# Designs tried in a protein design chat: VHH binders against Large ribosomal subunit protein uL24 (rplX). Part 20

Target 1, 123 residues: Large ribosomal subunit protein uL24 (rplX), of Solibacter usitatus (q01wa3)
Amino acid sequence: MAIAKRKPAEPVRIELKKEDTVKVLTGRDKGKEGRVLAVNRETGKVLVEHVMMIKRHTRPNPGKQIKGGIAERESPINASNVLIVCPGCHKAVRIAHHIDKIAGGKARRTRVCRKCGQTLDRK
Short names: E, the ipSAE of ESMFold2; O, the ipSAE of OpenDDE; V2, 0.75 times the mean of E and O plus 0.25 times the DockQ between their complexes.

## First folded at step 19 (VHH; framework vhh_7zox_3)

Design g4 (from y3 with Y100T; at its last look DockQ between E and O 0.62; V2 from the best seeds 0.59)
Fold by ESMFold2, look of step 19:
Structure g4 (fold): chain B 123 residues (1-123), chain A 123 residues (1-123)
Amino acid sequence: as target 1 above (123 residues)
Amino acid sequence: DVQLVESGGGLVQPGGSLRLSCVASGFTFSSYTMGWVRQAPGKGLEWVSDISSGGSTYYADSVEGRFAISRDNAKNTLYLQMNRLKPEDTAVYYCAKDSTTNPYGYMEVFDYAGQGTQVTVSS
């Protein structure tokens, strides 16, 4: 019998977080930097402020004070097409990790810049 | 109570192999991401590998291609096959249970409360 291999329906591992600054590596917006607005684990994509802009039509809704018209909004980009920008060295970098022991036999793994070692986890 | 019992360490020559085991109890093993962290002499904890409840595997750059993580949910046992061992792999290896509550899908907070198992790679 033929056995079809299927990818498990699991969240995609993405090390980026909301509010990270990232640099676009490929595509029409290559070289742009922007803030991560959202991370979608099901699709493996992120929204980056001012990246992959599209025109969106919004219908008027006077009851909600929505005038309607055409507005530009970000569209999703593959998370693999961006790198985080280190707030300390200001370069697009790969993510490394640091582990701190915490109470109760637990530990916390945090993101650090592979180049300069500064934390990438925002406060 | 989370209980993690590591075994399978020992003294091995460079290029050799070992298989580590971790028997888990006190929680529903099959529901959690499990992993391995290690601590070399004089160094902090280092994440090595993890495996999701669905079987997806992830490795640190330093061990990718040499180590293979697996799990047997029927036996509540986590494994780490370690091939082509190097002196740099010398460490106490701890079994880790994910305790992460964030939405990002990687092991961020974890239990590593077992005694660990010593791996020594020496000529």
Scores: ipSAE 0.550, ipTM 0.808, lowest interface PAE 0.8, mean pLDDT 86
Fold by OpenDDE, look of step 19:
Structure g4 (fold): chain B 123 residues (1-123), chain A 123 residues (1-123)
Amino acid sequence: as target 1 above (123 residues)
Amino acid sequence: DVQLVESGGGLVQPGGSLRLSCVASGFTFSSYTMGWVRQAPGKGLEWVSDISSGGSTYYADSVEGRFAISRDNAKNTLYLQMNRLKPEDTAVYYCAKDSTTNPYGYMEVFDYAGQGTQVTVSS
């Protein structure tokens, strides 16, 4: 009887957005701050500027006029290993939420700094 | 039209339990992240919990470890098991529907057009 492979649990929901500033909490780049370049909600990872840099060897392609060399690029980091830096208090903080009622039986959930209450969402 | 009908509220003593239900209609229930929000007397709307279309659950810090959200897609029903209730849990509880079908998305905008169900925790 083939043991039905349990569907992998969905990753933790990422509340970070592109262009957020985050601080790395652990690993080689602990303490480093950078701008979020990309968010992959499927994998639960974020790409942060100048964080988790890796060297990629590019082979020369004379046909495409590509000079061979070593290029450095960011690699994804788990979203759980970073905190957003509040633009108000400039501290790495956990995200709280404020809810505003809007017309039509709808509401908007905005990210706010848990420490100073500053909105983290860009208007 | 989106319809959300909440039930299961009532009066309980501190430490007691309640189970809320929400029957949804007018949309493909299984495709959306669903959640619960609440409004206490004199306070604004507060996010409580949500469950993704894939079954991932998330909780506010204030209810983590006490509340359990679940869903039955076959019945188009959302549930909230509330244990170890506290007076501060007193509120009108509303069922919420994410405006997006992205299973990994942040529930930034949501519908909560139901009448709500009153939960009162008092000695």
Scores: ipSAE 0.701, ipTM 0.866, lowest interface PAE 0.5, mean pLDDT 91
ESMFold2 (binder alone), look of step 19: mean pLDDT 83; pTM 0.851
ESMFold2, look of step 21: ipSAE 0.492; ipTM 0.786
ESMFold2 (binder alone), look of step 21: mean pLDDT 83; pTM 0.857
OpenDDE, look of step 21: ipSAE 0.659; ipTM 0.842

Design g5 (from y3 with S52N; at its last look DockQ between E and O 0.50; V2 from the best seeds 0.44)
Fold by ESMFold2, look of step 19:
Structure g5 (fold): chain B 123 residues (1-123), chain A 123 residues (1-123)
Amino acid sequence: as target 1 above (123 residues)
Amino acid sequence: DVQLVESGGGLVQPGGSLRLSCVASGFTFSSYTMGWVRQAPGKGLEWVSDINSGGSTYYADSVEGRFAISRDNAKNTLYLQMNRLKPEDTAVYYCAKDSYTNPYGYMEVFDYAGQGTQVTVSS
């Protein structure tokens, strides 16, 4: 294995959830905003509505009564390439956290906007 | 019944080090993400670090590079090595047990049932 000059980056987790609005930071769709449709934590990728659209072609085959056509679907994008959009201040922001104490000696950690403090966890 | 017993706190000069321990019982320690939260004077609970069942570690930005979380599953013990301590690290530190096994996600609902251990960093 190659010699590393510094400690490898610590593993990061995906804090994005379905239904978050995110902004694409890099690539062909840079600047687009869309709703997170799915989060794949094994691959580190997300599906974002209307982002990384790809076309599927079904070949016509009259012998099998297949007309053919084009279907469009989102394809996965690295979660590192998007940033959550705060519903309150409408900016792409980093996630901060707030902890509330709850019954039974437990606490709940919620995501909040680093800039304006509004909750990012939907009711 | 979840039982968490923190120790290792104390009074230390800025730049000093402390090692916190948390002995856990009442659950299968190796199956859960474990972590540290802290409460500074006059502030709410703040997440510090966690380590999942697979050994992946995560840190708050304020402690990244200075603190190291680890676990010894044979001894049901969680550790926090705290280096280059600053006055802003002054707090009661609590051991936290995630309510869920979520190796790719973040700690959301957690138990912090221990008494905590006081860390005081003062000139």
Scores: ipSAE 0.485, ipTM 0.780, lowest interface PAE 1.2, mean pLDDT 85
Fold by OpenDDE, look of step 19:
Structure g5 (fold): chain B 123 residues (1-123), chain A 123 residues (1-123)
Amino acid sequence: as target 1 above (123 residues)
Amino acid sequence: DVQLVESGGGLVQPGGSLRLSCVASGFTFSSYTMGWVRQAPGKGLEWVSDINSGGSTYYADSVEGRFAISRDNAKNTLYLQMNRLKPEDTAVYYCAKDSYTNPYGYMEVFDYAGQGTQVTVSS
């Protein structure tokens, strides 16, 4: 039985970036805000600070003087379940884009707040 | 020299359809994210859609569900199928080339655009 080579899942386009502040829209942590720690475009998920916390058992490593214990760690949340918090209006908003001309005939795509027009990209 | 040549624009009634094409030359087409931007009368440039080298697509909220971007690497051609057109879609549409060869990234910066093709949606 020829194991059908699973077409590598096309990476999912996520408009969120590391260090963005996002608000959770649904689930256990609904309403919670946190900083984006990581973006996984393959899975379509983001890691958000203090969101979707799970307990992981850490194996003792005597060589590193690590006492075995239970450590809490963030787990990935679907990017569709969060909105970016605008640094200008402080609301959870959808991302719009503005095109800025830059030197050398190039144009830059900038993320902006759909509500107040503030740039969401860090200078 | 990089060249992008758009075609397929025209006058259509609201609810109608158009298919835009962009023929690229002067670079390795298959390696780059390609996209469409538009400029409506009296407005700035707006991002419409892009497709990366891996085939992942992105759409502006205003066109999501109505427009479909695709590419034929063998023909060095980018397409934009536009369905359920609205008067608000009236604009000059430009084909754009990403400045970078990131198969997993967004079109953040483009360095080349074509001459554009006029799309007019009017009753």
Scores: ipSAE 0.353, ipTM 0.674, lowest interface PAE 1.2, mean pLDDT 88
ESMFold2 (binder alone), look of step 19: mean pLDDT 84; pTM 0.853

Design k1 (from y3 with Y104S Y106S F110S; at its last look DockQ between E and O 0.01; V2 from the best seeds 0.00; counts 0 for: pae E 16.0 > 2, framework grips, placed apart)
Fold by OpenDDE, look of step 19:
Structure k1 (fold): chain B 123 residues (1-123), chain A 123 residues (1-123)
Amino acid sequence: as target 1 above (123 residues)
Amino acid sequence: DVQLVESGGGLVQPGGSLRLSCVASGFTFSSYTMGWVRQAPGKGLEWVSDISSGGSTYYADSVEGRFAISRDNAKNTLYLQMNRLKPEDTAVYYCAKDSYTNPSGSMEVSDYAGQGTQVTVSS
């Protein structure tokens, strides 16, 4: 039986970055804001602080002094279901881009707030 | 190669409605944010609306409440329902893949390969 080689899934474009503040647009945590803890560009999902909390069982590891128990952890949310919160206007906004041409034929792409123009990239 | 084919434009009176369609090929449609941009006479490209891979919708202030973007991933088709059309909506409308604008609404990063469809709103 020829295992049909699944065409590699095209990477999902995510413009969010770790440490961004985002607002949830849908689901049980709609309206909640949190810091992006991780971005998975392969799955198109982000981990947001205190968002999509689930209970995980932690296996005891006496060698590492890890006590077994139930820990509450964040679970990934689709990046399309969150918006970045602009540090300037404090609104949940779409990301715009400013492109600067730099020496050598290279361009620098900067994330900016589509509403107020504030840069969303951290120095 | 990415191909986008727009259709559905026409001449309508103010207050009328049109429904635009865009058929996409050459990429995994369902994985990308898709959108509409337009170019009015004597003006640059203006962002109109986006829909994320997850179904989140976004609109320019000028069309919010009047236009509705949607997608059918099974058909690789993007739609734009335009209601309560105004003369200022007159433009060539283009389908765009991963479109990004600056705060002024000008397109800086965009992937569109369609011929566009003319929308004319006139009494």
Scores: ipSAE 0.006, ipTM 0.281, lowest interface PAE 10.4, mean pLDDT 82
Fold by ESMFold2, look of step 19:
Structure k1 (fold): chain B 123 residues (1-123), chain A 123 residues (1-123)
Amino acid sequence: as target 1 above (123 residues)
Amino acid sequence: DVQLVESGGGLVQPGGSLRLSCVASGFTFSSYTMGWVRQAPGKGLEWVSDISSGGSTYYADSVEGRFAISRDNAKNTLYLQMNRLKPEDTAVYYCAKDSYTNPSGSMEVSDYAGQGTQVTVSS
């Protein structure tokens, strides 16, 4: 059976950025906090430091120069399963935006904490 | 002694399904995270899926949506339902215990039993 190519989804808009601190909402790491190491906007997934740690078991294969062992690394998690942690109030919060009006009718969007209003784009 | 015995592999056509089983002995099965890893010809081990002691499931991106891990604690048995199989799923599949690092002791010892179970997806 040949599997027909599936229609790719449009890229997902993700408000999270590299270096944000996030809290895991679901799964085996629920409640853990960690730093965002990478954001994959095509898949809608993020890597979070020390979250979804998996062991990869490699059998020795000297004939192929494959050394055995167990390696750990972060595994991707859906961005919908985490929330940003506000650096000001230290709570997992929804992201809101503050709109700064500047000359010429243009605006700058800054991510802010929905609970305390502090900027999320700083420190 | 910890013993993990895999079965259920075989030859299937692309798009087919298989259900793998892993019978565990020598430890309290219900207390541990269990998982599946695989090794394609000439390749190292690749993590496939984990299921926690509480039943939370996790999957590698390459199999998410196609494979389903489950466990039956009363039978000390771990399962992997593999659907929509592709030629790149061809591998020896191994059951693994405690895919996480444990500070109180080594979790790397003897997590595999026997030679695994061969899955071949070919037309």
Scores: ipSAE 0.000, ipTM 0.095, lowest interface PAE 16.0, mean pLDDT 72
ESMFold2 (binder alone), look of step 19: mean pLDDT 79; pTM 0.801

## First folded at step 21 (VHH; framework vhh_7zox_3)

Design m1 (from g4 with G105N; at its last look DockQ between E and O 0.75; V2 from the best seeds 0.00; counts 0 for: unsure alone 63.3 < 65)
Fold by OpenDDE, look of step 22:
Structure m1 (fold): chain B 123 residues (1-123), chain A 123 residues (1-123)
Amino acid sequence: as target 1 above (123 residues)
Amino acid sequence: DVQLVESGGGLVQPGGSLRLSCVASGFTFSSYTMGWVRQAPGKGLEWVSDISSGGSTYYADSVEGRFAISRDNAKNTLYLQMNRLKPEDTAVYYCAKDSTTNPYNYMEVFDYAGQGTQVTVSS
């Protein structure tokens, strides 16, 4: 019986990028700031440095000489629960956009701070 | 050659409605995210809306809840239903093509745009 391949989930729009600095708006880590480590557009979540830390227990397996231990790692947070921190005004802000014409008849959409107008995109 | 031809613009009173169309040719329309941008008098280009190849829709805050983007892949046509129009919506509206077929990225680079259609909202 051919297992029907599940249709891939529609991508979720996340305007955050890796290496962005974000501030957590809600939850246990409310108010914390951290660097975006990863963006998952399928789940709509981001991995933020030192945010949503969880302890992962490794079960000891004496037969395989595996010592049990506890490792801490970040867990994904919903992208809607964070705001980008503007590198200019250092405030958590919503993203606005500016469109610039570029060479070759193309145009580039850049992220800008709604408060101070500074570009949020790294060159 | 890639071609984008906008239509449907015109003069409308505040609170009125218009529906813009964009007919695309010269590329596999269904594979690309398509969008609308606009330029008001004396202002720069502004992103309005886009729709992914999978049908995911996104809107600028200024038009959210009033505008609806859609597409008919069989007709290679992009639409923008504009309701509750405001004077500040007055602009030339351009149909834009994403430079990539990646549905998981927001439109950062537009490689083609049409000649535009004028929308004027005035009492």
Scores: ipSAE 0.584, ipTM 0.804, lowest interface PAE 0.6, mean pLDDT 91
Fold by ESMFold2, look of step 21:
Structure m1 (fold): chain B 123 residues (1-123), chain A 123 residues (1-123)
Amino acid sequence: as target 1 above (123 residues)
Amino acid sequence: DVQLVESGGGLVQPGGSLRLSCVASGFTFSSYTMGWVRQAPGKGLEWVSDISSGGSTYYADSVEGRFAISRDNAKNTLYLQMNRLKPEDTAVYYCAKDSTTNPYNYMEVFDYAGQGTQVTVSS
């Protein structure tokens, strides 16, 4: 029987972007707000500033100017466990979209707050 | 040039079904996220659904569970099966082509240059 060729895994769709402010919905950091430091679409997880803090022992590596020691840093959290915080109404909200027509038969889709309609995209 | 030709619209009673088709040319269809946007009378464009080059599907909340997007890359054709149609689904439906093949852009800028196909849901 022929072995079926598996398709490479598609990235997880994550509507959150770096620099969004989010609120944690569950777990030990429930209720904290922080900015998104990174989005990992291969795992479906995000790093949120000051959320899921862990201690990491880093070995010294003078060749790379790494002096070593114990540092605190964020660990990943599932993107499904956070909601974006609207800068206009200051609530954790679901994301909606707005479409503007632009030249040449094209359009631009941007993220907006479902509750108040304010843009969630930077710039 | 990019060409998108929509068809399959019509007049249907509430609760009815329609299947829309979009035949595409002028670009490598299989490499792009494709989707549907609609414009109701007197309203702006609204994103309805998209399907990635890898086959992952996504829907607006207003249509999820009722509409099914699909694609046939061998025929350069995009489809939208619309079930349990409501008067609020009345609109001109446009086929949309993402402007890039970047898998981390989710139809942020897109072409909708076809004529559209009218869907009217009325008693």
Scores: ipSAE 0.632, ipTM 0.849, lowest interface PAE 0.6, mean pLDDT 88
ESMFold2 (binder alone), look of step 21: mean pLDDT 81; pTM 0.816
OpenDDE, look of step 21: ipSAE 0.463; ipTM 0.749
ESMFold2, look of step 22: ipSAE 0.468; ipTM 0.749
ESMFold2 (binder alone), look of step 22: mean pLDDT 80; pTM 0.817

Design m2 (from g4 with S52Y; at its last look DockQ between E and O 0.72; V2 from the best seeds 0.58)
Fold by OpenDDE, look of step 21:
Structure m2 (fold): chain B 123 residues (1-123), chain A 123 residues (1-123)
Amino acid sequence: as target 1 above (123 residues)
Amino acid sequence: DVQLVESGGGLVQPGGSLRLSCVASGFTFSSYTMGWVRQAPGKGLEWVSDIYSGGSTYYADSVEGRFAISRDNAKNTLYLQMNRLKPEDTAVYYCAKDSTTNPYGYMEVFDYAGQGTQVTVSS
């Protein structure tokens, strides 16, 4: 019986970036806003500040001055469960795109707010 | 030298179909995300679609459900099947190469584009 090779999981498209402000759309932290701490495009997940907090038992590491105990840390959330908050209109919005020509014959795909048209990319 | 050569544009009536092709050379085609951008008269460049090296496809909302991007790595060719064309689809369409080989990254920056092919949708 030919073991059907599981098709490699298709990469998940994430257009969020570190330092974006996002709003959680579902789950325990629905409605909560936070800053994106990390983006994992391979897993399709983002780490959002103060979102999906879990208690983690940390072993003491004297070398790193880590006191053993229970520490609360953020856990990754699926990127599809968050929307970027536009710095202009302050609403959770979908991302549109504008393409700008840049130096060297290159072009940049800039994220813009679908609602108000403001750029979402930080300089 | 990197080259991208688009073809397949033309004049069509609303509701019609076209298939664009882009032949790539000068780089390892299969390793890069490729995409289509367009520029309508009097408007800026608009992202249309991209296809990851892994085969995942993504579309702008304006063309979702009507356009289909695909690639033939053996032929170093990118395609864009355009169905149910609308007058607002009238533009010069450009084939674009991602500047990076990141299989999980969307085309944020592209470093090469072709000369473009004119698509005109008119009654």
Scores: ipSAE 0.595, ipTM 0.805, lowest interface PAE 0.7, mean pLDDT 91
Fold by ESMFold2, look of step 21:
Structure m2 (fold): chain B 123 residues (1-123), chain A 123 residues (1-123)
Amino acid sequence: as target 1 above (123 residues)
Amino acid sequence: DVQLVESGGGLVQPGGSLRLSCVASGFTFSSYTMGWVRQAPGKGLEWVSDIYSGGSTYYADSVEGRFAISRDNAKNTLYLQMNRLKPEDTAVYYCAKDSTTNPYGYMEVFDYAGQGTQVTVSS
């Protein structure tokens, strides 16, 4: 076979993780802090609790006892528009990294606050 | 089992260049994010660079613009071209293989199983 091979798209690098507290930097929710609910590395976007709220209509389905209505949901925001909030110094900060050696010839690269050095990983 | 064999280190003057190589075996090389970490005398491990399976590259701030990571999937070989070397680049350099199961994530847990290759930058 002589078919030209197309490279797949690379994921967007996002160092934010689910459950991080972040501060919104731009837009209608600028200055709000919220918990990261999801990270989508294919699109480069995150869901942040109570940020970018939209209304979503749910269609009625009487056969399944589903009442229609309006539900409010978060919509995705570009990950570049938020900063992580350090749990130790309580400031929105850039992420730095620390590497710990672990068993079996392995290491773990963890996120630390650039300002105070405290871990940003909840574990 | 994962095998990583680093080579190409040496003694150079500030401003000099070196090219490191890492020959990998025991896994499907083309499927994994690979990278370089380094350890200076008396210090912990420091992340240097990584390269996604699809070829996108990322660098620590301290080396960006001076180092170039690359891979040859046909030879199961990872490279690091180091230019404009500084005394603070003096370290043992280790080849790293992503141990994370998230194919679209960045490298967090990694194997650095080789002996490393010494780079010494001194006038």
Scores: ipSAE 0.477, ipTM 0.784, lowest interface PAE 1.4, mean pLDDT 85
ESMFold2 (binder alone), look of step 21: mean pLDDT 81; pTM 0.831

Design m3 (from g4 with T100V; at its last look DockQ between E and O 0.64; V2 from the best seeds 0.00; counts 0 for: unsure alone 64.8 < 65)
Fold by ESMFold2, look of step 21:
Structure m3 (fold): chain B 123 residues (1-123), chain A 123 residues (1-123)
Amino acid sequence: as target 1 above (123 residues)
Amino acid sequence: DVQLVESGGGLVQPGGSLRLSCVASGFTFSSYTMGWVRQAPGKGLEWVSDISSGGSTYYADSVEGRFAISRDNAKNTLYLQMNRLKPEDTAVYYCAKDSVTNPYGYMEVFDYAGQGTQVTVSS
């Protein structure tokens, strides 16, 4: 009781990667497709291009070369609220996986479209 | 060198349970995500489960709710408790070691150089 042991924060597993195209499933931007700009594993959220746009006021900061003003920026959404769009069948799909054996007693796990089987990894 | 020694497999009836173990050596066990992959007769490798260095667990849809992965870092041992076993769980099960220590990623390239342990679920 004297010292509470804080459990270390675990990163949230997100199967999405930067540059994936995703479709928004819920909320204000439901149905919109966009490119993943960032994945935040500490919060479990992603930034999706042109999704959840907000106006952001930036105070001038000449020391950091920041000119103040108003800019539109994406705001984070939960990764669970989007699905990846398969580049082959062009549908929002669940991610499946394929494992290939590679040299040296190793294997590689790649993301594939559950619907059409095409790779979702760019390499 | 990395060594992974699986054990605990066997013949079991549908609905039964088994506990697999994997004793690891040749690397700092506590620093790596560890996991289980399996290969059914005539099929490729299938990812089953993994557990991060911080203890977060993840499961394939086909086993979620029935299997429980755990680790004992003091004993350099990875476990897989398999409950409510089905004939489709029949496979050789391999212990897998992530190739990197990145705490934010999931296991993409991994070592599975052990001999595996056979699990057969049949009446």
Scores: ipSAE 0.461, ipTM 0.774, lowest interface PAE 1.3, mean pLDDT 86
Fold by OpenDDE, look of step 21:
Structure m3 (fold): chain B 123 residues (1-123), chain A 123 residues (1-123)
Amino acid sequence: as target 1 above (123 residues)
Amino acid sequence: DVQLVESGGGLVQPGGSLRLSCVASGFTFSSYTMGWVRQAPGKGLEWVSDISSGGSTYYADSVEGRFAISRDNAKNTLYLQMNRLKPEDTAVYYCAKDSVTNPYGYMEVFDYAGQGTQVTVSS
């Protein structure tokens, strides 16, 4: 029986950016809001401030002023499990887009709140 | 020089289907996220869909479930399969190139677009 080669998992598209505020939709930290610290587009995960905290044994790193021992740090969460919090309406929302022509024949795709239309991109 | 040449547009009845093609040249096609944008009469540019070099796809809510974006890197060709077309899909459709290489990212800036192909959905 030819083991059907599992179709490679389709890459996950993430439209979140570092410094976005997001709300967790599921899991242990459901309802919690935090700032996006990092986005991993390859894994489809985001690191959110104070979300999915785990205890890790860390070796002392004097260069980073890390004392050896058990330290708590954030762990990645699937991007699909968070929504961006709109700075305008303060709701967790899905991202819409607006396209603006810019100089040089280029166009910019701007993230906007689907509810209130506020731009989600930082100026 | 970067060139994007769209084709496949036409007149169709509501509920009909069209397949758009975009032939790219002048850059390493496989390295870039490619996308479709459209402009309806009297409206601004609207995001339709994009596909990253890594295969991540995204669709505007208005076309989700009806349109399918794909690419053939061997042919330097981008496709947009449009099914269940509606009158509101009437627009000039443009093929767009991401300004940066990102296998898993979405296009924030389009640095090149084609001449466009007219899609008219009318009874």
Scores: ipSAE 0.572, ipTM 0.804, lowest interface PAE 0.6, mean pLDDT 91
ESMFold2 (binder alone), look of step 21: mean pLDDT 82; pTM 0.845

